# VH-VL binders against PRELI domain-containing protein 2 (PRELID2), part 29

Target 1, 189 residues: PRELI domain-containing protein 2 (PRELID2), of Homo sapiens (Human) (q8n945)
Amino acid sequence: MGVSVDVHQVYKYPFEQVVASFLRKYPNPMDKNVISVKIMEEKRDESTGVIYRKRIAICQNVVPEILRKSLSTLVILCWKKVSILKVPNIQLEEESWLNPRERNMAIRSHCLTWTQYASMKEESVFRESMENPNWTEFIQRGRISITGVGFLNCVLETFASTFLRQGAQKGIRIMEMLLKEQCGAPLAE
Key: E = the ipSAE of ESMFold2; O = the ipSAE of OpenDDE; V2 = 0.75 times the mean of E and O plus 0.25 times the DockQ between their complexes.

## First folded at step 18 (VH-VL; framework fv_siltartoxatug)

Design y3 (from x4 with light chain Y94W; at its last look DockQ between E and O 0.57; V2 from the best seeds 0.56)
Fold by OpenDDE, look of step 18:
Structure y3 (fold): chain C 189 residues (1-189), chain A 121 residues (1-121), chain B 107 residues (1-107)
Amino acid sequence: as target 1 above (189 residues)
Amino acid sequence: QVQLQESGAGLVKPSETLSLTCGVAGGSFSGYYWSWIRQPPGKGLEWIGEIYKSGYTDYNPSLKSRVTISVDTSKSQFSLKLSSVTAADTAVYYCARGLTYYDFSDAFDIWGQGTLVTVSS
Amino acid sequence: DIQMTQSPSILSASVGDRVTITCRASQSIRSWLAWYQQKPGKAPTLVIYKASSLESGVPSRFSGTESGTEFTLTISSLQPDDFATYYCQQYDSWPLTFGQGTKLEIK
């Protein structure tokens, strides 16, 4: 079983400003869930001009304690107890491909934690708006599949869905605040 | 252009483990999710699972308990192991390139030629 | 799992005909639907993605539409090369699932 969430946001700021804000988005006090972010790799393709970046983010485990405790005591389909949900933190891998020439950026991320019980991946794109070249479109798609907890799959899917939506909204708000702080008021139509 | 090629034994005995490898040539292994898909003779298509270069995997729940997908980035290869096979696992097995970073697409744009694996005593 | 139901299972047509294949999802998959063409002894090839986007290199006589949970693949004028089995596939949710296929054969 799996859930997906789609997000579409328009930032009324030029692409370069939006990208700059994104790249410095974490860590910041506005999102305490993100504990640390480490750049693992960065390189530029000389032929295309594309800038590749790989980051690992450590985030606080936000699964409700009641669910963690409940699942940790359960044996699922003659499997071992689900103890992995008790981890304090989860790890996310993020890759980005920034194309300054075409003024777009693709982002892909997935969870490295809980791989036995759940799969989560997310993809996003920043691109110049067709409506206004001084605006930037943000499109995001996230998917979570819960496969390892049996009868609790539905509960966790609901949680996952809410988590994805709230996370997306939070991310947008953070971006808006950063943009406003750094660049001032949004550009008028 | 990017090409995918399946390799492995075409005959497996019941209860044994099916083992296949997909080689990726002519393009980047990075930036894509890579899948295994099978098709029993005269039947439809079934998605088995996917893997990323980091080792991230996702499996079809119907096969999860028996499936292991692994990756060797140094060789631009990814592999499939399916344990405890039965006659029901007889199929043409395809490797395919899935989701790209260019746009939102989990559609499979590049396929291997497929390899028939027959489960028989 | 999301069930994908194709209709018809078999479609007989002639060169030059306009044909439509339908795929219905058991629940909303939004626009995350792909169409594949498969010829005997060959791997499937991508024809349409995201319900209506034509894959590069595919003839313009192929088109895809969507309405709710119903999706259609249309070939405006059949060519000899178009006789094959077609599959729809959703990628809205895991696991990825395919329709049972539609065999387009010569009348």
Scores: ipSAE 0.443, ipTM 0.821, lowest interface PAE 1.3, mean pLDDT 89
Fold by ESMFold2, look of step 18:
Structure y3 (fold): chain C 189 residues (1-189), chain A 121 residues (1-121), chain B 107 residues (1-107)
Amino acid sequence: as target 1 above (189 residues)
Amino acid sequence: QVQLQESGAGLVKPSETLSLTCGVAGGSFSGYYWSWIRQPPGKGLEWIGEIYKSGYTDYNPSLKSRVTISVDTSKSQFSLKLSSVTAADTAVYYCARGLTYYDFSDAFDIWGQGTLVTVSS
Amino acid sequence: DIQMTQSPSILSASVGDRVTITCRASQSIRSWLAWYQQKPGKAPTLVIYKASSLESGVPSRFSGTESGTEFTLTISSLQPDDFATYYCQQYDSWPLTFGQGTKLEIK
């Protein structure tokens, strides 16, 4: 039935700095799995000031390597049965809505590869923290549903859940690194 | 003022396919998840599934083998097909809009008026 | 699947009363809960989202609270327009699920 992972983080930096660091996050030398990011569309709504962007991200598919390192015979047999999982790269569509006037940003991502076997969505929001306007709240929700492999759906969904959680933590560490490089130490309460 | 309107046949024979279309008027189609939700007469609500303009879909596992949701962005429409229907599929069918992008999806702020679909011989 | 259990199933009340409707989730859903109002022959309308956020245009007499896996919809002073069936809905996990409903009717 699918799995979901939620993240809630408060960055102790102003909204503008956090957004600037987010926009630099891809490509990032620390995250070798993100190969390239291409802006496909950008539109400014002059009445609201909202900036819409659509990007395509190409990421390295690490699933085959992770499966090969598994000692489980069942995981290896599942991998052999699903040759579509051997594609070298994963393509993600990312849309963002940056509202400088309201000082918030929303991001949505969908996987464009494997769609006959998996559905993936991720939603993220950056906004001013209610605790401190010089801090930025980040909330992210991800969901993966795997449908096309029958009795193995639950095993692959559990594996994908682990990757989603680990990917979220890696993204947070990259953001903290970029913020420290750009802005120095976090702002105190 | 955004409005959603369901359309399609109100009677469907058992074992055939229920087909509905939701038209979106008076607002942006892009930037929202769109859902189908049904309510059997006198009973509660059941989420059927959702779609995004990119083609992303997700379905209630209880219906997944029989349901297809599709989108036609050029017409600002999305559609529901439910195959192999039985009398248990008799319900009012609603289309609904997920919350705007900065409030996260999957609560529903705008609903169509609903259309009754009866499955009967 | 996350089961959402509402209580009571039927609530009789008078105009001016303070009423509460409770919804319990079978597991943690954090704050991802919505409340809907549905009048006979009409579609549901959103009242509360994210457990306690009031939807635009909804009167301030409506409020939502949460404690653990229990969620409460409160109407501080019942008006004639508030007699309806109320549903909670979780959107923490898929499939999205609704409570069975609470009918709020005239005493």
Scores: ipSAE 0.664, ipTM 0.832, lowest interface PAE 1.3, mean pLDDT 84
ESMFold2 (binder alone), look of step 18: mean pLDDT 91; pTM 0.941

Design y4 (from x4 with heavy chain K53R; at its last look DockQ between E and O 0.63; V2 from the best seeds 0.60)
Fold by OpenDDE, look of step 18:
Structure y4 (fold): chain C 189 residues (1-189), chain A 121 residues (1-121), chain B 107 residues (1-107)
Amino acid sequence: as target 1 above (189 residues)
Amino acid sequence: QVQLQESGAGLVKPSETLSLTCGVAGGSFSGYYWSWIRQPPGKGLEWIGEIYRSGYTDYNPSLKSRVTISVDTSKSQFSLKLSSVTAADTAVYYCARGLTYYDFSDAFDIWGQGTLVTVSS
Amino acid sequence: DIQMTQSPSILSASVGDRVTITCRASQSIRSWLAWYQQKPGKAPTLVIYKASSLESGVPSRFSGTESGTEFTLTISSLQPDDFATYYCQQYDSYPLTFGQGTKLEIK
């Protein structure tokens, strides 16, 4: 069982400004859930000009304690107690491919922590808006699939759905604030 | 162009472990999710699971208890192990490239030629 | 799991015909649907992704549409090379699932 969330946002700022804000988005006091971000790899493809970056983000475990406790006491399919949900933090791997020539950037992330019980993946694209070349479109898709928790799947899916939506909205708000702070008022139509 | 090639034993005895390897050539191993998909003779397609370069995996729940997918980034290879096989596991096994980093496509755009694995005593 | 139901299971047609294959999802999958073509003894090949996007190198006679949970693959004018088995696949949610297939054969 799984849930997915799609997000579409238009930033009324040039692509370069939006990308710059994204790249410095974390760490940010506005998002206390993100504890740390470490760049693991960065390279540029000389032929395409694409800039690749890999980051690991450590985030606070936001699974409700009641669910963590409940799941930790359950034996799933006669296996073992689910203890992994008790971890204080989760790790996310993020990769980005920035193409300055084509003025687009692709982002992919997935959770490294809960792989036995859930899969979480997120994909995003920044690109120049077709409506206005000085605007930037942001498209995001997040997916969470819960496996192996039986009767709690529905509850966790609901949580996951809410988490994805709220996370996406929070991210957008942070971006808007950063853009406003760094670049001023949005560009007019 | 990117090419995928399956390799491994085509015959496995019941209760033993099926073992296959997929080699990726002609392109980047990074930036994609890599999947195993099987097709019993005369039947449809079943997704087995996927792996990323980091070792991140996701399995079909129907097979999760028996499936292990691993990756060797140094060789640009990923492997499938399916334990406790029965006749029901007889199928053509495909490796395929899934998600692209530049588009929201979870579709499989590149496939291996497939390898038949027969479970028989 | 999301079930994908294709119809018909077998479709007989002639060269030059316009044909449509339908795939229905058991729940909303938005636009996250792909179509594959498979010829005997060969691996599937991607034809359509994201419900209506044509894969590079695929002839323009192929097209995909969506309406709610119903998806269609249309071949405007069948060519000899088009006779094969076609599969739909959803990638909205895990596990990824395929339709049972539609065999397009010569009438």
Scores: ipSAE 0.464, ipTM 0.829, lowest interface PAE 1.7, mean pLDDT 89
Fold by ESMFold2, look of step 18:
Structure y4 (fold): chain C 189 residues (1-189), chain A 121 residues (1-121), chain B 107 residues (1-107)
Amino acid sequence: as target 1 above (189 residues)
Amino acid sequence: QVQLQESGAGLVKPSETLSLTCGVAGGSFSGYYWSWIRQPPGKGLEWIGEIYRSGYTDYNPSLKSRVTISVDTSKSQFSLKLSSVTAADTAVYYCARGLTYYDFSDAFDIWGQGTLVTVSS
Amino acid sequence: DIQMTQSPSILSASVGDRVTITCRASQSIRSWLAWYQQKPGKAPTLVIYKASSLESGVPSRFSGTESGTEFTLTISSLQPDDFATYYCQQYDSYPLTFGQGTKLEIK
């Protein structure tokens, strides 16, 4: 049983500015769910100029709060019986490939927490807009499957889908704010 | 020029474990998702599951209780184990590569040649 | 699970014909659809990804389009090498699923 969330955004700023703001996004006071980020590996492919980076992020576990707000007795009982959902933080692995020559960047993320119950991945691409080289296209897709909580899998996938969509919207707002503060008004066509 | 090659036993007895290995030659192992897909004779295709070099996996729920996919990055190989097989598991088994990281994963641009595994006494 | 339904099951055509094959998803899959060609005894090969993007090395006579939950593979002028079975596959959400196939035969 899977859920997919797609995001497509055009930032009216050049690629280099958008990537710089993205790399500064965490930790960010506006996204209190991201606690810390650590760079684990960084290397450059000399033939292509592609910069690879691997990071580990620690995020606040908001799943218990989401389930508590449901008011459903069945969802609450499921939450109370699955102790692994009660961990204080979740761990995300992020890999990125920045290609300054082609002016694109790819990002992949996997959740390292709860792997017995769920498979969660997110893929993102930043690239120069075909419409305007001073603009940056952002495409992101998140996909999850939850298989380890029995009857309530579809309820938890629905809540996770809502969380992913709301998180993506918040991420876009943070990026727009950072771009305005660091680079000024958006570039018009 | 990337090539994928399946290997393993072509005959498996009922209730035993089917075991296959996919070797990746001629290209980068890193940066891709890798899948197992099967096709019963004369029938369509069924996705079994995928793996990433980090060990991340996702499995078809219809098979999840019986399937394990693993990776050995030092040998550029990934493998499939399917336990408790029956005649219904007789199929051609393919390994396949997902699209490059700039094109989003889970369409498959490179496939192995396939290997028939027959489950019979 | 997302069901992928292809039509027709069998299509007879002549070299030079314009051929269309359709695939319908049981729910929205956006543009996350691929088309594969498979010849007897061989592995599938990718023709189209992301509904309309042509895979490298595939002839330009192949094209893909989408409308809502319906997807179409078109071969504008059928060649002898194009007689095969064609499968669609969604990759919007897990589990990944394939259509049942369309066999394209010489009349």
Scores: ipSAE 0.711, ipTM 0.856, lowest interface PAE 1.2, mean pLDDT 85
ESMFold2 (binder alone), look of step 18: mean pLDDT 91; pTM 0.944

Design y5 (from x4 with light chain K50R L96Y; at its last look DockQ between E and O 0.75; V2 from the best seeds 0.60)
Fold by ESMFold2, look of step 18:
Formats: structure tokens, C-alpha cells, sequence
Structure y5 (fold): chain C 189 residues (1-189), chain A 121 residues (1-121), chain B 107 residues (1-107)
């Protein structure tokens, strides 16, 4: 069975400002879990103007810290036996499609670490709000499936869900910080 | 317009491996999730799994121990292997495309025509 | 796994009728639900995605609504081309699952 996490946010800033802030989000001092981001590909589709970018992000592995907060002794003992979960960093592949003409951007992310045991994907869309063209709607969904660690699958899915949810909320806080510092107060409705 | 076409053997012996390939024509292969879905005769639909061009996969847990989905981006193809088949694996097999990346994936907007695979001795 | 339960299993109706097909999820799937139409010997075709969004090329007589974990496909004025089997599908959580189908047939 899998776990899903959804986020909906409206930034009261125009699409172009939100995208500019998003593209500067990694690395960011507020998000200590993101260690580095490297651009692997960048292409422009001349017919549509769509800008494609592929990045590899290196993030701190917070699974050991999350498991340490578990109340269950069995979870702690089993976690200590699964050494692959203790790698210091995780790798994420991120792709983005920025469409300036249609004023939207799509982002897809996959975890490259632990692929024997977990499938993780995340999809995000920024688009002009239907309420106000000077606002930007952000929709994000994360999906996780964990297998191959025996009776820990359900426990690890719960912790992975928490990680995705906390990561999404942290990303929103970073975006709000960057927007306020670089663009000023949110636009009124 | 984008077209998907399943191909592979229509008759497979019990305990052997079912192998199918889906060719993608008339559009971009990149930027979409690609799925295999099956339908036993006279019955409903079962999602088998999905793949992305990077090799990312997710599988239905009911089939995971027997299923492998793979991709060949240079040929705009993705494939299904299902090992240790039984009569219960007799079905029409479809390949399908997830929605455009601006609409979020995993609803399927384009389907192949389907290919019947029969498992019998 | 999220169980998707459709009702009715078989629905008999006449051209011009308003018909409603229901799909209930065993847990919250938010709005991540699709409806498909399948005619005999053919692949399914997407009708509705995201619970209420009409796929391009689908007639406007089709509509989708949601309330909690209950989802409804409505055809406001049934046409001869609409007799088919309809499936709902959740795509909120892995593994993605389908309802067992509703056969819409001529009365």
C-alpha cells in the first residue's frame, strides 16, 4: 500500500516573481536538509518557449532522526539492522518545465536513493490563480511506496509521509521568506 | 496525435514469462508516466505498474514479485515482463499514458488498443 | 489498497434519460478520481479526471461531482453512443485502483 501527501497554497505574488523565488530556493539557509543542487540539463523548446531543466539534489538523510523519535523499541531495533537506511545523503532527480507564455511551471521529482526498497515521486504545478492573475496557485502531490523491509513497511511509510509533509511545508516557508525579502509584502486581494 | 501500440506473444505457457512491448508514436515520450493495465476477459481493470524515462517504477503489490517494467527511451518504448504466469494472468493487456505534466499524472488519457495474452498449455 | 466500489453493477436506461453512476472510495482520495468509458472490444477512454474535469473531446452532457468519499458520474441526456461500461479509478495513493465497473445498457 502507498502513502500520499497533498499541498495547496496560493502565493499572493505574480507568477514571474514566484518562479524566480522558486528557482533560488535551493540551496537556502532555512532549508538545512538541502546540501547541493546541480543542473544536469537545460533545454529551450523554440516553438513553445518552454524551458526544460533537470537537476540533481543532494539532501541530508533525516530518516535516522525521525526513527529516533519513535516510541516503539521494535522500530528502533529494526532500524538499527537496516544499514541502507543510514546512508548520510539522499539523491533526488528534479525536472521542471517552465512555460512563460501560459504562465505555468510543472516540476517532477524522484528519489534515486533506496530504489530497491522505496518508490517516491513528487509532482508540483505553479500556475496563475483563477481568482487573481497577480497571484500564483501552487499544487503539490507526493506519493510513496515502501517494500522489502519486512514488518517495518508500514512504520517506514508513516515516517516517509511525515518527511514529505514536513519537506513540503518547509518549502512553502522558504518561498514565503524569499518572496517577502526580495519582492516586498504580498499583494492585496 | 499520440498512438500507443502493444506487441508481444499472445500465447504463453504456464510458469513461463509474459513479455510485451509498447511503442509510442506521434508525440513526446519524455515527460510522461507510462503504465501497464490489464483486464481479464469479462472482468474489470487492474493497474500493474508505471515507469518514467529515468527508470523510476512503481508496481501493484499484488504483482510486484513477478513484474518488471522497463524503458528504452532511444526507441520510445516501454516493456512489461510478468514471470511465472498462470491461467489467472490471462487478460487483455493495455499500455497507457498518464496525463500531461501540467495536470498531474496517473489518470490515463491515452491507451493502446490492447493485446490479449492467453496462458494455456 | 483503496477499494473503489461502484453502484449499480448494471444500469438499464433509455435514450434521453438522465443517468447517475456512483463510486465510493474506502478512504479519502481527495479529488484524485477519474472516470473511463469502455465499449466492448475497445480500450477504455478517459471521460473525467480530477473528479469533475471534463476530458477534451468528451460531450458536455457528461459531468462528475464529489462529496466526501462518494463520486458521481452523470449523463444528463443519454445518447446511443453512451451505452458502455464505466469505471472509476482513484489515483490518490499507490497502488492505483479501479472500481469493478457499471454496465450501462439499453432498457
Amino acid sequence: as target 1 above (189 residues)
Amino acid sequence: QVQLQESGAGLVKPSETLSLTCGVAGGSFSGYYWSWIRQPPGKGLEWIGEIYKSGYTDYNPSLKSRVTISVDTSKSQFSLKLSSVTAADTAVYYCARGLTYYDFSDAFDIWGQGTLVTVSS
Amino acid sequence: DIQMTQSPSILSASVGDRVTITCRASQSIRSWLAWYQQKPGKAPTLVIYRASSLESGVPSRFSGTESGTEFTLTISSLQPDDFATYYCQQYDSYPYTFGQGTKLEIK
Scores: ipSAE 0.633, ipTM 0.825, lowest interface PAE 1.5, mean pLDDT 84
Fold by OpenDDE, look of step 18:
Structure y5 (fold): chain C 189 residues (1-189), chain A 121 residues (1-121), chain B 107 residues (1-107)
Amino acid sequence: as target 1 above (189 residues)
Amino acid sequence: QVQLQESGAGLVKPSETLSLTCGVAGGSFSGYYWSWIRQPPGKGLEWIGEIYKSGYTDYNPSLKSRVTISVDTSKSQFSLKLSSVTAADTAVYYCARGLTYYDFSDAFDIWGQGTLVTVSS
Amino acid sequence: DIQMTQSPSILSASVGDRVTITCRASQSIRSWLAWYQQKPGKAPTLVIYRASSLESGVPSRFSGTESGTEFTLTISSLQPDDFATYYCQQYDSYPYTFGQGTKLEIK
């Protein structure tokens, strides 16, 4: 079973500013769940000008906490049998392809830790808004796949959906705060 | 141009393990999810699973217990193992390139030519 | 799993005809729908992605539309090369699932 969530956001800031803020997004005190972020690889394609970056993020496993707050005791007990609850930290791999010539950036992320019971990946794109070239459109698709949980599939799907949405919203809020802090007030229409 | 090529034994005995490899040539192995898809003779298509260069996998639940997909980035290859095969596993097996990094396309834009695997005693 | 119901199973038409194939998802797939063309003995080829985006190199006579959970592939004027089996596929959620196929044959 799998769940996908789509997010759309427009930042009223130029592409370059949005990208800069994104690249500095983590670590920051606004998201304490992100323990560390390491750049594993960075290279530039000379022919296309595309800048590739690979990062690994270590994050606290907050799934147990979220489940405790939102699910019944029975579901929690069942979930405790799942090894994913016993993992203190999760690893996320993020790859980005920044095309300064075309003024777009693609981002791909997936969880390296969740393999047995769940998989998670996200796709994102930053690009100039068609409405205003000084604005930046952000589109994200998150997906979680749950396997081997039987009767918990429905519950976990709901959880997954909520998790993805909340995560996306949190990310957007962080970006907005960073942009405001670094670039000032948004550009007027 | 990017080309995919399936390889492996075309005949497998019941209860044995089907083993296939897909070689990627003419392009970057990184930046895409790679899938196995099969098609029984005269029937439709079934997605088996996908893999990323990092080893990230996702399987069709209907096959999960029997399927293992692995990757060898040094060779730009990824493989499929399907254990405990029966006649129902007789199909043309395709490898395909999935999600691109530059757009939101999980559709399969490049396919191998496919390889027939027959399960027979 | 998301079920994709494709119709018709068989479609007979003539060169020059306008034809439409439909695919209905059992639930919302939010435009994450692809169409493939498959000729006998060959691998499928991508025709449409994201419900209405034409794959590079595909003739403009092919088009895709969506309405709710219903999706359509339209060929405005059939050419001899278009006779094949077509499949829809959702990639909204795992596992990815295909329609049962539509064989477009010459009348």
Scores: ipSAE 0.457, ipTM 0.837, lowest interface PAE 1.7, mean pLDDT 90
ESMFold2 (binder alone), look of step 18: mean pLDDT 92; pTM 0.947

## First folded at step 19 (VH-VL; framework fv_siltartoxatug)

Design z1 (from x4 with heavy chain Y102P; at its last read DockQ between E and O 0.51; V2 from the best seeds 0.71)
Fold by ESMFold2, fold request of step 22:
Structure z1 (fold): chain C 189 residues (1-189), chain A 121 residues (1-121), chain B 107 residues (1-107)
Amino acid sequence: as target 1 above (189 residues)
Amino acid sequence: QVQLQESGAGLVKPSETLSLTCGVAGGSFSGYYWSWIRQPPGKGLEWIGEIYKSGYTDYNPSLKSRVTISVDTSKSQFSLKLSSVTAADTAVYYCARGLTYPDFSDAFDIWGQGTLVTVSS
Amino acid sequence: DIQMTQSPSILSASVGDRVTITCRASQSIRSWLAWYQQKPGKAPTLVIYKASSLESGVPSRFSGTESGTEFTLTISSLQPDDFATYYCQQYDSYPLTFGQGTKLEIK
């Protein structure tokens, strides 16, 4: 059974400012979970102006800590029995397409860790808000597909919503802090 | 324009492996998910699975134990193998491309014309 | 798995009619729904994605709406080319699933 988490946020800043802040997000001292980010590929399509970037991020694996703090007896027991979740780091592959002409940006992420057991994917779009052209709409869809490893299902299901929601909340907080620090107060309606 | 074309044997014996290839012409592999979808004669559609250029896959759990999807970007192809087939696997098999940026994936904007695979002795 | 239930199974209509086809999801899929048109012996073609967005090249007489877990495909003035089978498909979560189809046939 797959799990999906949807996020929708409106940043009250113009698209160009939001994208600039997003591109400066890594490295970021306020996000201790991101250990390193390496740009693997970057290219510009001259005909469309679209800028493509591929990055590999290495993040601290906080899954064991989150499981240990769970109040559910079943989740705690599953955590104790599943050593594969105890790898030190998580590797994420991120691709982005920035279209300055159409004022949108798309991001696609794959978790490269645990691919034998689960597929973990995230897609995001920043675009000009239809409500206010000085605002930026952020839409994100995270999806997890379990590849059929019996007892691991209970652990992965418990983490799926938490992992995606916590990541989205943290990302939004970092973006809001960067925007305030670098661009000033949010634009009014 | 981008076109997809399925190829492979149209007749497969029970218990053997169904093997199909989708050729991708006139476009880039990058930024798209590529899916296999099947339709038994006179019936509805069933998603089999998808693959990304990197080899990242997702499969329908109902078929997971028997299915492998692979990609060969140097040949502009991706492939389906379905093992241990029975008469229930008789269907038209389609390859399809998911939407890409700035749209979200897994609505399918380009389909191959389909190839009938019959499982029979 | 998310079940997609279409209604009606068969719809008879005349050229010029306004027709609606409905699709219900067994749980929330937000707006992650697509509509496809399929003619006999042909591959499906995308009509609507994200519940209400028209695919490029699709006539403006096609529209999609949503309310909760109910999704509607509307053809405002039926043309001869529109007689086909229509499928909805959710792409909110894996596995991707299709409705059983609605055959739109000439009266």
Scores: ipSAE 0.719, ipTM 0.857, lowest interface PAE 1.0, mean pLDDT 85
Fold by OpenDDE, last read:
Structure z1 (fold): chain C 189 residues (1-189), chain A 121 residues (1-121), chain B 107 residues (1-107)
Amino acid sequence: as target 1 above (189 residues)
Amino acid sequence: QVQLQESGAGLVKPSETLSLTCGVAGGSFSGYYWSWIRQPPGKGLEWIGEIYKSGYTDYNPSLKSRVTISVDTSKSQFSLKLSSVTAADTAVYYCARGLTYPDFSDAFDIWGQGTLVTVSS
Amino acid sequence: DIQMTQSPSILSASVGDRVTITCRASQSIRSWLAWYQQKPGKAPTLVIYKASSLESGVPSRFSGTESGTEFTLTISSLQPDDFATYYCQQYDSYPLTFGQGTKLEIK
């Protein structure tokens, strides 16, 4: 089974400012779990002007700590037998396609860790808001599919749902803070 | 022009494993989600599952326990394994490509021609 | 799972006719709806995505609309090449699901 989360946010800032803030969002003291972000690849399509970027984010594995605090002893004992608890960090791959001509950006992210237990997919799009061209709409779809953990599936699904939602909200808060700090007050209608 | 081509045995015995491969030619394998979709004779379409080059997979819960999708990026191929097949698994099997940026990937713009797999003794 | 119900199952029409196929979702799928055309012995081809976006190369006589959980595919003036089976597909939620299909046949 899997869990999906949808996020929709409007930033009252021009597309270019929002994208710039996004690309330098991490590392950030507001999210200490993100240890590092490294650009692995960047290329520009001369015909379309699209800029492709691949980044790897290293994040602290907080799952064991959360499980130890929130789950029953039985679940914890069972989980201790799973190798996922022994991984100190997780790796997230982010691919982005920035189209400055069309003023949109697409992001696709996948977790490269825990592939035998869970699979994560995240698709996001930044684009001009239909309400105001000087605003930027952000849409994100996240999904975590849990596999092969048997009786822990329900617990992990609940956790995954919360994780995706909280992660998305935290990201939005960071973005809002950065935009305010870097660009000042949001644009009025 | 991007082309998808399914390959594999068209006849499988009950309880055995259906095995198909989809080859992608004429374009980039990277940056797309790839899916398997099947269609029983005279019936509608059923999404089986998807895969990304990173190894990300997701399956239809109705088939999850029996399905494995894998990818070989070096060959621009992805494969389908469906175990413990029955007559109900007789269908035309399609591989398909998800939409590209900036659109979300869960609709399919390119399909293979499909391959009929018959489950019979 | 989200159920997609198409109507009618069979539609008989003549060349030049304006035809409409309807797809209703069992719950909100926002605008995450695609339409496919499938001819006998062939793979489906994408016609509409995101409820109303026309796929590149598809004739402009095809259009898609949405209202709540109801979606429509309209062919403004039916051409001989348009006789086929059409499927809607939601991609709001997993698992991805298709309608049962609408066979558009010659009257």
Scores: ipSAE 0.861, ipTM 0.934, lowest interface PAE 0.6, mean pLDDT 93
ESMFold2, look of step 19: ipSAE 0.680; ipTM 0.839
ESMFold2 (binder alone), look of step 19: mean pLDDT 91; pTM 0.945
OpenDDE, look of step 19: ipSAE 0.541; ipTM 0.851
ESMFold2, fold request of step 22: ipSAE 0.667, 0.712; ipTM 0.826, 0.857
ESMFold2 (binder alone), fold request of step 22: mean pLDDT 91, 91, 91; pTM 0.946, 0.944, 0.944
OpenDDE, fold request of step 22: ipSAE 0.804, 0.628, 0.808; ipTM 0.922, 0.882, 0.922
ESMFold2, last read: ipSAE 0.653, 0.683, 0.667; ipTM 0.821, 0.843, 0.825
ESMFold2 (binder alone), last read: mean pLDDT 91, 91, 91; pTM 0.944, 0.945, 0.944
OpenDDE, last read: ipSAE 0.774, 0.763; ipTM 0.916, 0.912

